# Designs tried in a protein design chat: miniprotein binders against p81326. Part 34

Target 1, 226 residues: p81326
Amino acid sequence: MLHFGGFIMEINHISKILEKEREEYIRNKVEEYLKQGFSKDDAVNKANQSWRTYIGHRIQDVIYNLLKKFLKDSGLKVTTDKALNNRNLPEELDKVKRLIAINYGEYLFLPDADVIVYKVENNDIKIIAIISVKNSFRERRFETTYWKLKLKESPVTSHIKVFLATPDKDNEISYKCPNGKPKKMRIILEYELDGIYFLKEDFEETEKAKHFGKIVEDIIEISKKL

## First folded at step 6 (miniprotein)

Design GG1
Fold by ESMFold2-Fast, scan of step 6:
Structure GG1 (fold): chain B 226 residues (1-226), chain A 96 residues (1-96)
Amino acid sequence: as target 1 above (226 residues)
Amino acid sequence: SAEELFEKIRELLEEAERAETPEEAIRLLEEARRLVEEARKLLPPELREEFDKLLDFLEKLIDYAIELARQGKVEEAKLLVRYIRLLIELIIRELE
């Protein structure tokens, strides 16, 4: 289908844009730090640290915009945890927030839901999937797994699919160890989550570990069963 | 060593999952919390920078499990403790 071909072309185009954006961002940040009196080596190191933070948010925004664009014609809507944390919520988003929230007594907390996919039928809201976006695993490896376990404990949220989307540029979960066994982190994430979508070409493919280009088709298929 | 402390933390978390009373679970979790800070100090400087945020996150999760146990939400605390144990197991593997 041309629809899915268009999505793959957008992903390829965005990857090229992000690479050019990185070069310009680093160059500008190095100049900024040099003007502040940092040495050349310190300026480069600080610029690289700044890029790591920036790209995390940038990848989340890209995924949100791509999913919103390509799911629209299938009657599916997309929002973010940032949108749900606004003090003055539209009625529809307030309903989404209540359907995804985890109960801690009198308090409700949102899971690690960078991107949320839902549908509206006959004034009824159905949450389809939560997508956690991780560009690095060093600092919060299993946070997404914790939220999946919490969602499973309630009849209201147990149907919600929890996906991980990641470029995994440091190859932390993409490949097997030299002895042929999968890394423990990969085994745990794949077992507990409903799917892992890689924003890279080369990785160990499985039933649950797929190219990001397949996410739109998978979400549409899941939504038909709800 | 840091690895030995993380193995002890794992054992305390396994005991906390099997605790018969909230008071016992809280005692075990408080000890695990203390050992996380001791393990942080024993990490080589190059690994400390890498693990600082992860250890901060683990400490917050342990604190939350303690709060859940104090409120009598024992089953919810046990689920959180199981997740914390998985994170500790990953750290142990990386230190090997």
Scores: ipSAE 0.000, ipTM 0.233, lowest interface PAE 12.5, mean pLDDT 78
Fold by OpenDDE base, second read of step 7:
Structure GG1 (fold): chain B 226 residues (1-226), chain A 96 residues (1-96)
Amino acid sequence: as target 1 above (226 residues)
Amino acid sequence: SAEELFEKIRELLEEAERAETPEEAIRLLEEARRLVEEARKLLPPELREEFDKLLDFLEKLIDYAIELARQGKVEEAKLLVRYIRLLIELIIRELE
């Protein structure tokens, strides 16, 4: 039995490999937008935006599939917020959806949850963790922290761990104090979140900032305490 | 060539995804695993260095898929194989 606890997932190159598709992708999208009647500048801008979304989804899918596989033997299940955005949910997923919902008075909304890890014990569902996947932090830098704080406000959701997984391609949060200057975003994210997991090698490791390969073990350990 | 071997690996993985028995899947995956090692050796030094860790990771994933299949978790193995195939396709594109 591959004791998953020792499996170091070295996913360090996935982001780099995926980025190699960028030029072709951009070219094709620019052409598409030009055909739609956009100006060259607008087409380029739209293509770049499309690429950011596309590559983000690709990385998310990779992470989802990896977690789903590596957590399965531990009896843990994985889903996504997208899977929960259905009117006709299986009972299990409907319960999951309800257990991660955030109360806004008259309304319940789901946090951004790229990956949701949960377990089923004795027909009871326990949400273990939410993983947010971010390729870059150019937009919505503290969105994940917002959701973490919101989840903490309810005894129903306060136990849910919120993790950030990122290749941090632009080195925005890889180090706390490069050259003696504090990186505000790294410090805040690390403080507010339960963990940051890097899909790269070049980062400052701390108690909360770890290589992505550690996330499986950490989730399993958390699951044992719930 | 390394590219030819990776293409063959891709084909084996595709076959593994369609395997009707765990034994067939395992056979195909073991062959794929062997070919990954061979392909690594055929890579130019510059590319070998670039892909070294990725290939290590792929080998581990293939080994895990084989283990899953041995455990009778065929569907889980197939899902993992799809991911491995995707990574192989990315490598092929780079060699192209």
Scores: ipSAE 0.019, ipTM 0.287, lowest interface PAE 7.0, mean pLDDT 86

Design GG2
Fold by OpenDDE base, second read of step 7:
Parts: structure tokens; sequence; C-alpha cells
Structure GG2 (fold): chain B 226 residues (1-226), chain A 96 residues (1-96)
């Protein structure tokens, strides 16, 4: 496990690596939207929106695969909300789905859970953590906070840790009080969530705000207490 | 076999870490990049699915290491190459 710590530190480059595809992606999407009859301005706007979604999924996929691999030796399992979005689930995943569901009276809904970490002991499933992966905070700043609060409302889900993983390219939450001005979003996210993990080096480290390289160790430690 | 190719990739990456010139490092990394693609094709379907995204990531990391080397950022490139090597070593262990 210790050997992976040094490895995870290099994740800082993920965002930079993936952004290299942006120009080509945008060009291709603009062309596609132009063929669909959109104006040039509309095509560019749509392409940029598509890119934000695309790059977000790519980062999520990378993080998922890394966590899955790094947590494997600890006996912990990893899944995603997408994997749970099936009518016919294996028994294990069906149990996972039920254990993260949020009660809305007549309805149960799943929180946004890009990555779900759980353990299986004696045929019992314990949910350990949910990781939300965000590339940028422009559109959905407090969604992860909402889900954390909702999970806290039930004794079934109150123990589930909710983490945010982000490269924070635009430095929206990297510092609490840059230039003496409080960053409301950083302060709220850090207060409400169990942890924020940065896929970068340039950030203000706190007890809850750490480098992504620490997430595996933290999850393993939490798992031992459950 | 896929395992043999990943071993070759590991060796190339080790050589790249020790390369004396950026040009030599780039050559070795480009060869490693090609071998990753070949190794992917030789993986059993089940393992291919499991490693697909990881291999995509590895390819991108190698490409970025090459770019860093081209930019003259030798130390950063070497650190990245070491990271890539560790990932390859992980894959090798999983194939074992």
Amino acid sequence: as target 1 above (226 residues)
Amino acid sequence: SAEELFEKIRELLEEAERAETPEEAIRLLEEARRLVEEARKLLPPELREEFDKLLDFLEKLIDYAIELARQGKVELAKKLVRFIRELIEYIIRELE
C-alpha cells in the first residue's frame, strides 16, 4: 500500500494531460453541430458545454480506476452510481444501492455518487465512502454538500463519508482566504464535507483539505473503524 | 504475450529514466507507447476490459512525458516516467 502513495502524487498531471484533447475535441464538435444546422456561435457554445461534460467523465473514470486498483489489496470494493443504474443487479450491488439510497417519503433516490467504496464482511455490506469528482465548480457548486446533508439525516447512511476530489483548475476552492478575502465555496465545502482531495500541488492544506494521494490511506483508516 | 510486452515496456521506461539526453528519452518513450498498444491487443478480453481505462491513462501519461522531455523539463519527465513504470509494474503483477 505504501508503494502506491508515491504513485498517487503524480495524479497532478491528469487534468493537464486530458486538456490536451480539448482543441481537437472542440473542433470536431463544432463541425458536428454546424452540420446539424446550428449557427457558428451556438455550435461553439454547445461544443464547450460538451467538452465540460466529457472531461468531467474522463477525470471520473481515471479516479475510479485508480481507487479500484489501490483499494483492491485492502479488500475494499469500488463501484459507481452508473453501475447501480440497472434493473437487474447482482445481489451485492443491489445491496449497495439500497444502502446509499436517500428517503424522500414515498420515493428512494440515490445521491450523486461518482465513486462508492464499500466492504463485504460476513456477507454484510458496509458503505465506507462516496467520492464526488468535480473538474469545475461553475454550475453545481453545492450538490455534493446537499447529498452529504441528506445522507446525515438517516441512521442508515449517516456514517458514510462524503469526499470531493478535484483538480480545481480555476483555483475556486484551493485557498480559504486568498488576499485576505474568504472564499465562501471553499469554506462551506470544507465545513460540510468529510474531506476535499486535490489533484494538484498548489492548494491550502488543512485537516480536511488534502492532496488526492492521501485519499486511499484515509479510506482504509475509516474502513477499519466501521 | 501481453506480460512479455509489459516487461519490455518496463525496461524501456527504466532506460528512459536513465537517458542522458531528452532525444534518447523520447525515442524510448515512443517505443514504449507503441508497445502499450500492442500489449492491449494481446490481453484476454476480461483483462482488456479491466485495464482499458488504465491503459488509456498510461498512454496519455507517456505522451505527456514525451512532451515534457521535448520542452526540456527533464526532471519532471523523469518523475513522470517513474510513475508510469510503477503502473506498468502493477499491471505485470496483476497478470501474474
Scores: ipSAE 0.313, ipTM 0.689, lowest interface PAE 1.7, mean pLDDT 89
Fold by ESMFold2-Fast, scan of step 6:
Structure GG2 (fold): chain B 226 residues (1-226), chain A 96 residues (1-96)
Amino acid sequence: as target 1 above (226 residues)
Amino acid sequence: SAEELFEKIRELLEEAERAETPEEAIRLLEEARRLVEEARKLLPPELREEFDKLLDFLEKLIDYAIELARQGKVELAKKLVRFIRELIEYIIRELE
């Protein structure tokens, strides 16, 4: 049963918008590179590479806006690591930053937390989850696993759920195997992280590896237990 | 091979964590940074595309550890070296 049909519908509509945006982006970038003197083949290749960088940031923004919209009625707030890295932080965000930071002596380092979900009750802040958004680069997912292990070490941060959200376009961790045997990377990520949410339709779900459409419901459920 | 260089990087980081002077730690970290770039060159094209961002991140962390050691912040430098070593160990496991 889908309790958040509106959320699923917006994800589907955004997918169509992103495809149109891709076509326009590629077209404009090809023209730009052609004007710089590149061959048509080189211009197309460079435009596709530029799109891969662009879409990574675009997906982070999409996830932030979707979560902010759909968690608001449940009393949950959403912020980003970019917001926490601003020079003058509001008191609330300064508290959020301190509650997810890892202590290295006189300095505090933020985990790879592209999107942060928290709640405010009786002027106290409780961090619910951090979401790392990764595209098709397998190596960057090791960072997410390491940050999970570091957060687990402290009683202040050990309750924080660490999620990975990824389209996994190259089927590096969402692939279907003839014998059902997952790749080593998938096993490690699923074991160490609290969940993986795929922005794609064609994969086999498990307890921890789910369609992105389930993330809002899961976060709300977690928040009720804190 | 790239795997052999990553093993050597791990050893250098362990030595840096145990170094008795900031100067010794800095020398070991500079060698480790050089080997990260050499390991990058030995990766197959497919893996290099995937590892480039992680290796860039590792190089920045090594540079920061060197800077902390230069400033005499030895305890913080050692914490970062340990963090870097753990990341190198993850890479070695993936390659194996």
Scores: ipSAE 0.000, ipTM 0.254, lowest interface PAE 11.6, mean pLDDT 78

Design MB1
Fold by ESMFold2-Fast, scan of step 6:
Structure MB1 (fold): chain B 226 residues (1-226), chain A 83 residues (1-83)
Amino acid sequence: as target 1 above (226 residues)
Amino acid sequence: SEEEKKIEELLKKAEELLKEAEELAKKGDYEEAIEKLREAVLLLWEALEIAKELGNEELIEKVKLLLFEVKLLIYEIEEKLEE
């Protein structure tokens, strides 16, 4: 059974929890750095840097768990690139890894696929989508587009949808210039990727740039066409 | 050609940024290192666009290889920051 209203409600609940978690984390890290002899300004700066790293992993885990929960009833399975980097993989995950790996001559590398959605039909695995989770665009902003373009080069991987999921709290890709034009980075990301899903309310939706609450229904619809 | 000259200039600048980033990473200046590497990525995307327009397979592969090296270092530094 599909529970899209429940999905949106759970996203809103988690967003409130993460904000409280941020306040506590920064407070504790500032105290820690002050005890190490850093100045107040340096302690605050280091605490904010530490939070940006921490929340990146935290948001990734949240998105993984939400998608796993809400895609399960549609027969879709979810894994992570961290799971695929285990030395001893179950047969199913080993097949998933082989189906998304990119060839660089004698070498095979995984794309930066924070979350991977796939299905198993007739004992065959079909990769539906790869989701890159970005909390900030100050680093690695076009890495997802590079991987998308590499995946398009192979008939094995060219069907795989590549999505970006981001809170974009600093309005790095949801901002518009005073003339109404999107930033160059937003234009490039939206053009090259299959979709951008925002974990925020205030932005202009397009056909490819949507609220994160739409991702479950979009993935299910894509999976029906494969 | 003028276009091939432009690609070589972009590649040279990207290689300089990669070396600067490697030195910054050795000093533990990871944030600044990644900023230099992001600059290199943008230059390499421009070079790739020109190389594709020319249809020069050798230059396309040369740009892709350097882009891969830049991405690999970003990944390594990011792992350090996420420890």
Scores: ipSAE 0.000, ipTM 0.097, lowest interface PAE 22.6, mean pLDDT 79
Fold by OpenDDE base, second read of step 7:
Structure MB1 (fold): chain B 226 residues (1-226), chain A 83 residues (1-83)
Amino acid sequence: as target 1 above (226 residues)
Amino acid sequence: SEEEKKIEELLKKAEELLKEAEELAKKGDYEEAIEKLREAVLLLWEALEIAKELGNEELIEKVKLLLFEVKLLIYEIEEKLEE
């Protein structure tokens, strides 16, 4: 649970809040696509795709802002991959960018890093964690896992924790063995990643699968060990 | 700037309303709490518009965060009223 002021606010409702906007959003987008000359069916499909992208961005922004706010008092800093996609970076962010880069021989590439948490000590940058934010797992289900494995391959990046944050609206990874059948995706993600943080209550909690409200504490604890 | 001061004033007022709403909600005065929060939303929308016009990303983020907090609390209270 996130504490805002004197009242406990449940981030669990983030998906529901955003879904209230869905009908209006879809209607407007359908109208837009119809005006562009698409068929009704195509317009609806495109609107739904647009919504998925939109809601994903909204959730990412919320998580970024929350982490930035709650980690500020601990002296930790937060940035995003978007902020790193600049030719002219401040020295600090340029160092961050270099410290998360993955070596592919002749090339360095950045992992998908929706949120990057780091600290500055004596002008040295230490990367603490990368948080991947996913609203749904329809596409690129194991992309975060891939990046985690790649980061492990270098002593420069092997210490970086990789977390997944998700509301998991469709219950794709909320439970390990619903109805006695193993959810391969949950099991693999939990095994390979350093943690999964749920923006909801209805999930199977484990050592690595926790409520999003625990992520701040966990990051701070990790930061003390680096 | 004058616009930045206006944004900060709006944020301050919204934060005050949020605190009042939280206290009202604790007392079970949910309807009054929601009214305070709706007022806060209006202030924050104004702040957001000004911040966007200025292109001040820091202020935009600050406004968006508080706006989300306010909306989330509204939703939580509304859910309680429906129970």
Scores: ipSAE 0.017, ipTM 0.326, lowest interface PAE 6.8, mean pLDDT 87

Design MB2
Fold by ESMFold2-Fast, scan of step 6:
Structure MB2 (fold): chain B 226 residues (1-226), chain A 83 residues (1-83)
Amino acid sequence: as target 1 above (226 residues)
Amino acid sequence: SEEEKKIEELLKKAEELLKEAEELAKKGDYEEAIKKLLEAVYLLYEALDIAKELGNEELIEKVKLLLFEVKLLIYEIEEKLEE
């Protein structure tokens, strides 16, 4: 399909843009820190720390924009948990928020839903999928799994697919058995989640662990069954 | 409540220990990482006991989730040490 070919082309294009953006960002930040009197080694370290913070937000925005662009023609809509936390919510987004919120007695909390895919049919909203974007697994590595398990407990939310999207540059979950030894984090995440989508070429592929280029066609297929 | 504040303080300290342990593990300092994680486990069990006494299901689940994450990292580091 030409549509999905265009998606893969955009992913490759944005990857090259992000590489150039990283090089320019690091160069500029190193120069800035050197002017402030830091040593070369300290300047490089601080620049890399700054980039890690920046790229976390950047990659989430990239994924949101790519999914919004490529799901539009299939009648699917995309939003973010940040948009749902606005005080002045449009009626449609207020409904999305109510359909995704998890009940804790007197309290309602949103899952960690960096990107949310839904559809509107006959003025009724169906949540298709939640995508958690993780640039690294250094912190709260099973938070996405917790939200998946909570969503499964309610008839309102049990149908919602929970996906993880990650570049996994440190190879923390790219393989199940890299040295013949089980990688518990990868095994648990793959087992509990509905899918893992890698923004990289080198990883152990399974029915649930795929290249990010497959996410659009998978979401469209899921939406047709709802 | 005072008890809820105590739980949040214990959770915050456990999260800091987990982050420190992750950095140590990244450097290959597995023994020091385990020590930090075990300290986090003890703090989290204290938080869990307080949360259970309060009957606060949200805090109980929050503590259990972090405890689960800490224990999984311990088990993964233990496996690497057996290499």
Scores: ipSAE 0.000, ipTM 0.122, lowest interface PAE 21.3, mean pLDDT 81
Fold by OpenDDE base, second read of step 7:
Structure MB2 (fold): chain B 226 residues (1-226), chain A 83 residues (1-83)
Amino acid sequence: as target 1 above (226 residues)
Amino acid sequence: SEEEKKIEELLKKAEELLKEAEELAKKGDYEEAIKKLLEAVYLLYEALDIAKELGNEELIEKVKLLLFEVKLLIYEIEEKLEE
């Protein structure tokens, strides 16, 4: 659970908070695209696409900041893939970048790593977890799973836990078998990933599917075993 | 700098208001809790503006995080009042 002072906070309202901005955002973007010469329908579609990107980044930023704050006392460090996209990295971040790289023969590529949790011990870097943040699953539904599988292929990266964090506003993966029908995406994601963390209360809890409030404790526990 | 000190003062006040609001909410005094939180929001927006003007990314992030925490608690309390 996320504690703010003496009060247990549930981050269940993240989507509601951010969605309040949607109407104004969409209106402004539609107007912008109309001025660019797009049709009304195209402008609306583009505005909605822009919103999806925008809201995704905002959720990612919130999660990053929360993890950074709550993991600080444990001595764990947090970074992002964006921070690693620099030619001149500090030594520490350069090591982090190398330790999450996936080998494709002649090339090394980074997995999608919205948030990276690592520890420094005796000047050695140990990667603990990668957290992928998804607001919706309309696009690239199994991309996080792909990266998890690729990370497992190397002894250098096989220990890295891969988590998915999502508010799952549209209940795409909140339940395994709603109305008796298996949700393929939930089942596969839960099976392949090390955990799914929901920024909401209305979901089917399992050993791997938990409320986001548990992620800090889980990461700390993993870090002690590494 | 003077501006950085101002930001830290605003953050401190906002944190105090948040703590007071949490205690009020625990007692079921939701209306008074919301008032304190709204005041905290105001202070944090002021802090955010100053931090942005300074270009201090660390302070911007600190302010944004606390602002989110305050807003989140407001929404939690509002939901309880609707029940």
Scores: ipSAE 0.023, ipTM 0.435, lowest interface PAE 3.9, mean pLDDT 88

Design MB3
Fold by ESMFold2-Fast, scan of step 6:
Structure MB3 (fold): chain B 226 residues (1-226), chain A 83 residues (1-83)
Amino acid sequence: as target 1 above (226 residues)
Amino acid sequence: SEEEKKIEELLKKAEELLKEAEELAKKGDYEEAIEKLKEAVWLLLEALEIAKELGNEELIEKVKLLLFEVKLLIYEIEEKLEE
C-alpha cells in the first residue's frame, strides 16, 4: 500500500536527516565547550553526552510526527502525554486524559504514554493505543509493563493496546543468548505488552515483536475492530 | 474492622521484607534477597484474600500494587543471576 510504502521511505529519510543533525550538533557543541576553556577531548566527551540527552527527546517527537502524518487519512488522531499535561486543555484532550488516567484512590496518574492514538466517533472518544518510547533499559525496565497491567484492571481502559517502541541500540531486548533463548527481560516485555516495535533491522520478528515500519498498519487494523 | 487491621499488619510486614531484600540485593546477596521476597509474597497473598472477602477495592488495589513490586524485584534479581 502507498501509505505503508511512504511510511517506510519517510523512516529511512528521517534516519539520514538525524545522522546529519548529529554531526552538526556535535560540531557546534564542541566549539561551544572549547570557547568555555575545555580541552578538545573534554569538549568532545561533553558534546556526546549532550547529544544522548537531545536524541532521546528527538526520537519521541519524530515518532509522534510520523504517526500523526500517516494515521490522519484513517480518521485517527495522535497526541502526547506532554500535551495532556498542559494546564489549559481543549475539551477533546481533557476527555482523552480522563480515559487513560489510572486511579490511585484520590490521585490520578497518566501511564507512560509518550504517544497516544485515539479516534472520535459520534462525539465519543475511543483510545486505540498508547506507545512508550524507550532508548535504553538501564533502569525502570518494566515501567511500561506496570502500566499495561494497571490498565487491564479497569473496564474503561482494558481494551487499550500498550506498545513499546525502541531503537535497542545496545541489544538489550533484541539479543539472543548463546543457547538461542531470549533474555528474561525480552520474554517478560513481549508476554505482557501488546507489541514491541524495533527501530532497527537486525532482529528476529515474532507476532508481537516487529519492525517499526509495521506499526501504522497494525494500529489501523486494531481501530477497525473497535 | 479487625480484618482491616490484619491487612495493615500484613502490608507493613511485607514492606519491611521488601526493604530488607533491596538492601541485600545492593550487597549482592541475591539468594537471601529472593527468600525475603518469597516470604513477602505469601503475606501479600493472605492480605489479598482477606481484602477480597471484605470487598474493599482500595485495599485490594493497594495489596496488588505491592505484590507487583515484589514480583518485579524477583524478576530483576533472577535476570542479574543469568548475567
Scores: ipSAE 0.000, ipTM 0.113, lowest interface PAE 20.1, mean pLDDT 79
Fold by OpenDDE base, second read of step 7:
Structure MB3 (fold): chain B 226 residues (1-226), chain A 83 residues (1-83)
Amino acid sequence: as target 1 above (226 residues)
Amino acid sequence: SEEEKKIEELLKKAEELLKEAEELAKKGDYEEAIEKLKEAVWLLLEALEIAKELGNEELIEKVKLLLFEVKLLIYEIEEKLEE
């Protein structure tokens, strides 16, 4: 559980906080696109798309910073795929990059890894977990699942836990069987991934589907077994 | 540097205000808690500006994280007041 001093901080309002900025953001972007010569409808659509990208990055940044802060005391380290996109990497990050790479024969590619948690022991790096951050599931719904499956195919990467973190504002995966109808996306994601962590309270909790406040403890526990 | 010391002082004060606000919130003194947190926000915004001017990414991240935590607590308390 994420503690803020002596008070349990509920990160449940992250979506609400960010959504307060939406109206102004959209208005400004619409105006920008209109000035570029787009139609009103196109401007609105582009603004909404821009917002989705923007809000996604902000949530990712928050999660990264939180994990970095709360895992620091455990001696675990945190990085991002963005940080690995450099030609001149420090030795440590270069090793991290190599240890998450997926083999496609002639080529190595990195999975989508918004957050990467690893430990350094005796100059050896062990990758503990990859956290994918999703605000919405409109696009690339099973991309994280694909990467999990690819990571399982190699003994080098098969131990890496893959987690999904989401506020799931639109309740796309919050419940398995709302109104008695199975939600394929929730069921598949929960089955294939090592865990789903919600930045909200209103969800169906299971062994794999937990509140985001549990992710730190879970990662630390995994790290002790590696 | 003097600027870094200033940032650390601002962060320390903000953290103190946060602790006070948490204790107030536990007692149900939500309005007073919010005022403390608003003050903390101002201190952190100042710290953020200084950190940006210095180009110190570590301090920027530290300030942003604490700022987010403070804002989050404000929203949590505000929601309780609406209840």
Scores: ipSAE 0.020, ipTM 0.408, lowest interface PAE 4.9, mean pLDDT 88

Design MB4
Fold by ESMFold2-Fast, scan of step 6:
Structure MB4 (fold): chain B 226 residues (1-226), chain A 83 residues (1-83)
Amino acid sequence: as target 1 above (226 residues)
Amino acid sequence: SEEEKKIEELLKKAEELLKEAEELAKKGDYEEAIKKLREAVLLLYEALEIAKELGNEELIEKVRLLLFEVMLLIYEIEEKLEE
């Protein structure tokens, strides 16, 4: 069937792999910077900065591969905005691109859709969801919200769910104030987006803010309504 | 309608407050800019509730977009104040 236990086990396994990968990456980068003549403190600082860039792309790849693996048996397909920016697209991906593109007068642009979930029925394509992956919220905090608002403007794209997936290790949007009030950024993102999926355990779930382990079942349920 | 006219008046006042706040932020007057932006947020929430009650999707979206711009500037200024 859907192998929800297998999905959760895979998430736990990958979390352990990523932590081990982080230790090895930092160790190697520190050595590299020390060889370049940086002090120990500068080398550690630069290694951590390098890791933040690396892990952003790595988390996107992990989420893409997990969703591709666990949605396959439900007849759902997964691609990326990176794949859609290729010049020579297969017919199916060309159709996906056209169904998520946003009109700006004479121009069409793709939203920032790190991962795209769609289905194919009788050669007809229906876009289910776009997932934006954020490792941190230092910059471009509301970029995903902008794309959600633009997608809502068209009957072609207004049904597309826009999700945020994030480990939020710095508690930038999962943290609560002492009075139990969510942070302002969390309030805005949760209000505008269709859901937020956390790759962490320690937070209070709501209707829209959930553990990442629930994303596969949620996407499958959404697809049944389309 | 009378309700649509009220939404337009609220939007106009919020837009004026946003422009004043942008000018204040350019001058580094962050605390006064935040004060004006918070006033704009209250006006926009009022406009949003009226638009929702009317079921006017176009007005709901117009109010939400302006509210987003106001909130974005608030966040940018709050970061500057913390520095």
Scores: ipSAE 0.000, ipTM 0.111, lowest interface PAE 19.2, mean pLDDT 78
Fold by OpenDDE base, second read of step 7:
Structure MB4 (fold): chain B 226 residues (1-226), chain A 83 residues (1-83)
Amino acid sequence: as target 1 above (226 residues)
Amino acid sequence: SEEEKKIEELLKKAEELLKEAEELAKKGDYEEAIKKLREAVLLLYEALEIAKELGNEELIEKVRLLLFEVMLLIYEIEEKLEE
């Protein structure tokens, strides 16, 4: 097996690779929406929205698969919130689901958790980290922060690390103070979250803001302390 | 330069192998696809080394992009073989 040790470092190009599909995707979706009776302008707008959703899922899938692969050798396991949305769960996943649940009094709800990293020791489940994957920050800019804060409120979940992974294509959070002006979103996300991992090279590196290539090592290190 | 020409030749060969591998993968010939992609990886590492020695950032980026694309496809095919 070609140890793709360098593969994770090359993830910087994921957005560019996926963008190759954009033109064809948009064309096909526009045609579809036109056939549904939408105007040309509406069809284009809807196609662009569809693309944003599509590309977001593709990036999430890639990150999930990469983490699953690179964490496997360390004995860590990976799942998703989607996998937990089943009525009939294996015992292990049912435990994972319960251990990330947030209490709202009469109800328990799950945080948005694109990727969940956990370990199994002596039949006990320990949740290590939740990774939120964001391609853009146009919508729900602080949703990940909200979930982090909610997880902190319970001794059951307060230890769970919450990370953000993003290519940040539009440079919304790549720098804290570009041109001397503070980027509120970067500052808040970096302050509230346990880490931000960039799928790019052009960003301001800090203790919490790192290249995505560091996420595996960081997760493994955290797992050893639990 | 001669080195730049060599990089471009390696890139061209790697791109050809990538295209062939994609076609093979579509046909379900995953093993042969992976062989071609592994060959492409070796060519691209050679290209990357030359590009780094030249200090040509543009060529380095170009090589890395294609290398990632090739590796991503290997990964995707390997996942299908494990299923």
Scores: ipSAE 0.310, ipTM 0.708, lowest interface PAE 1.6, mean pLDDT 91

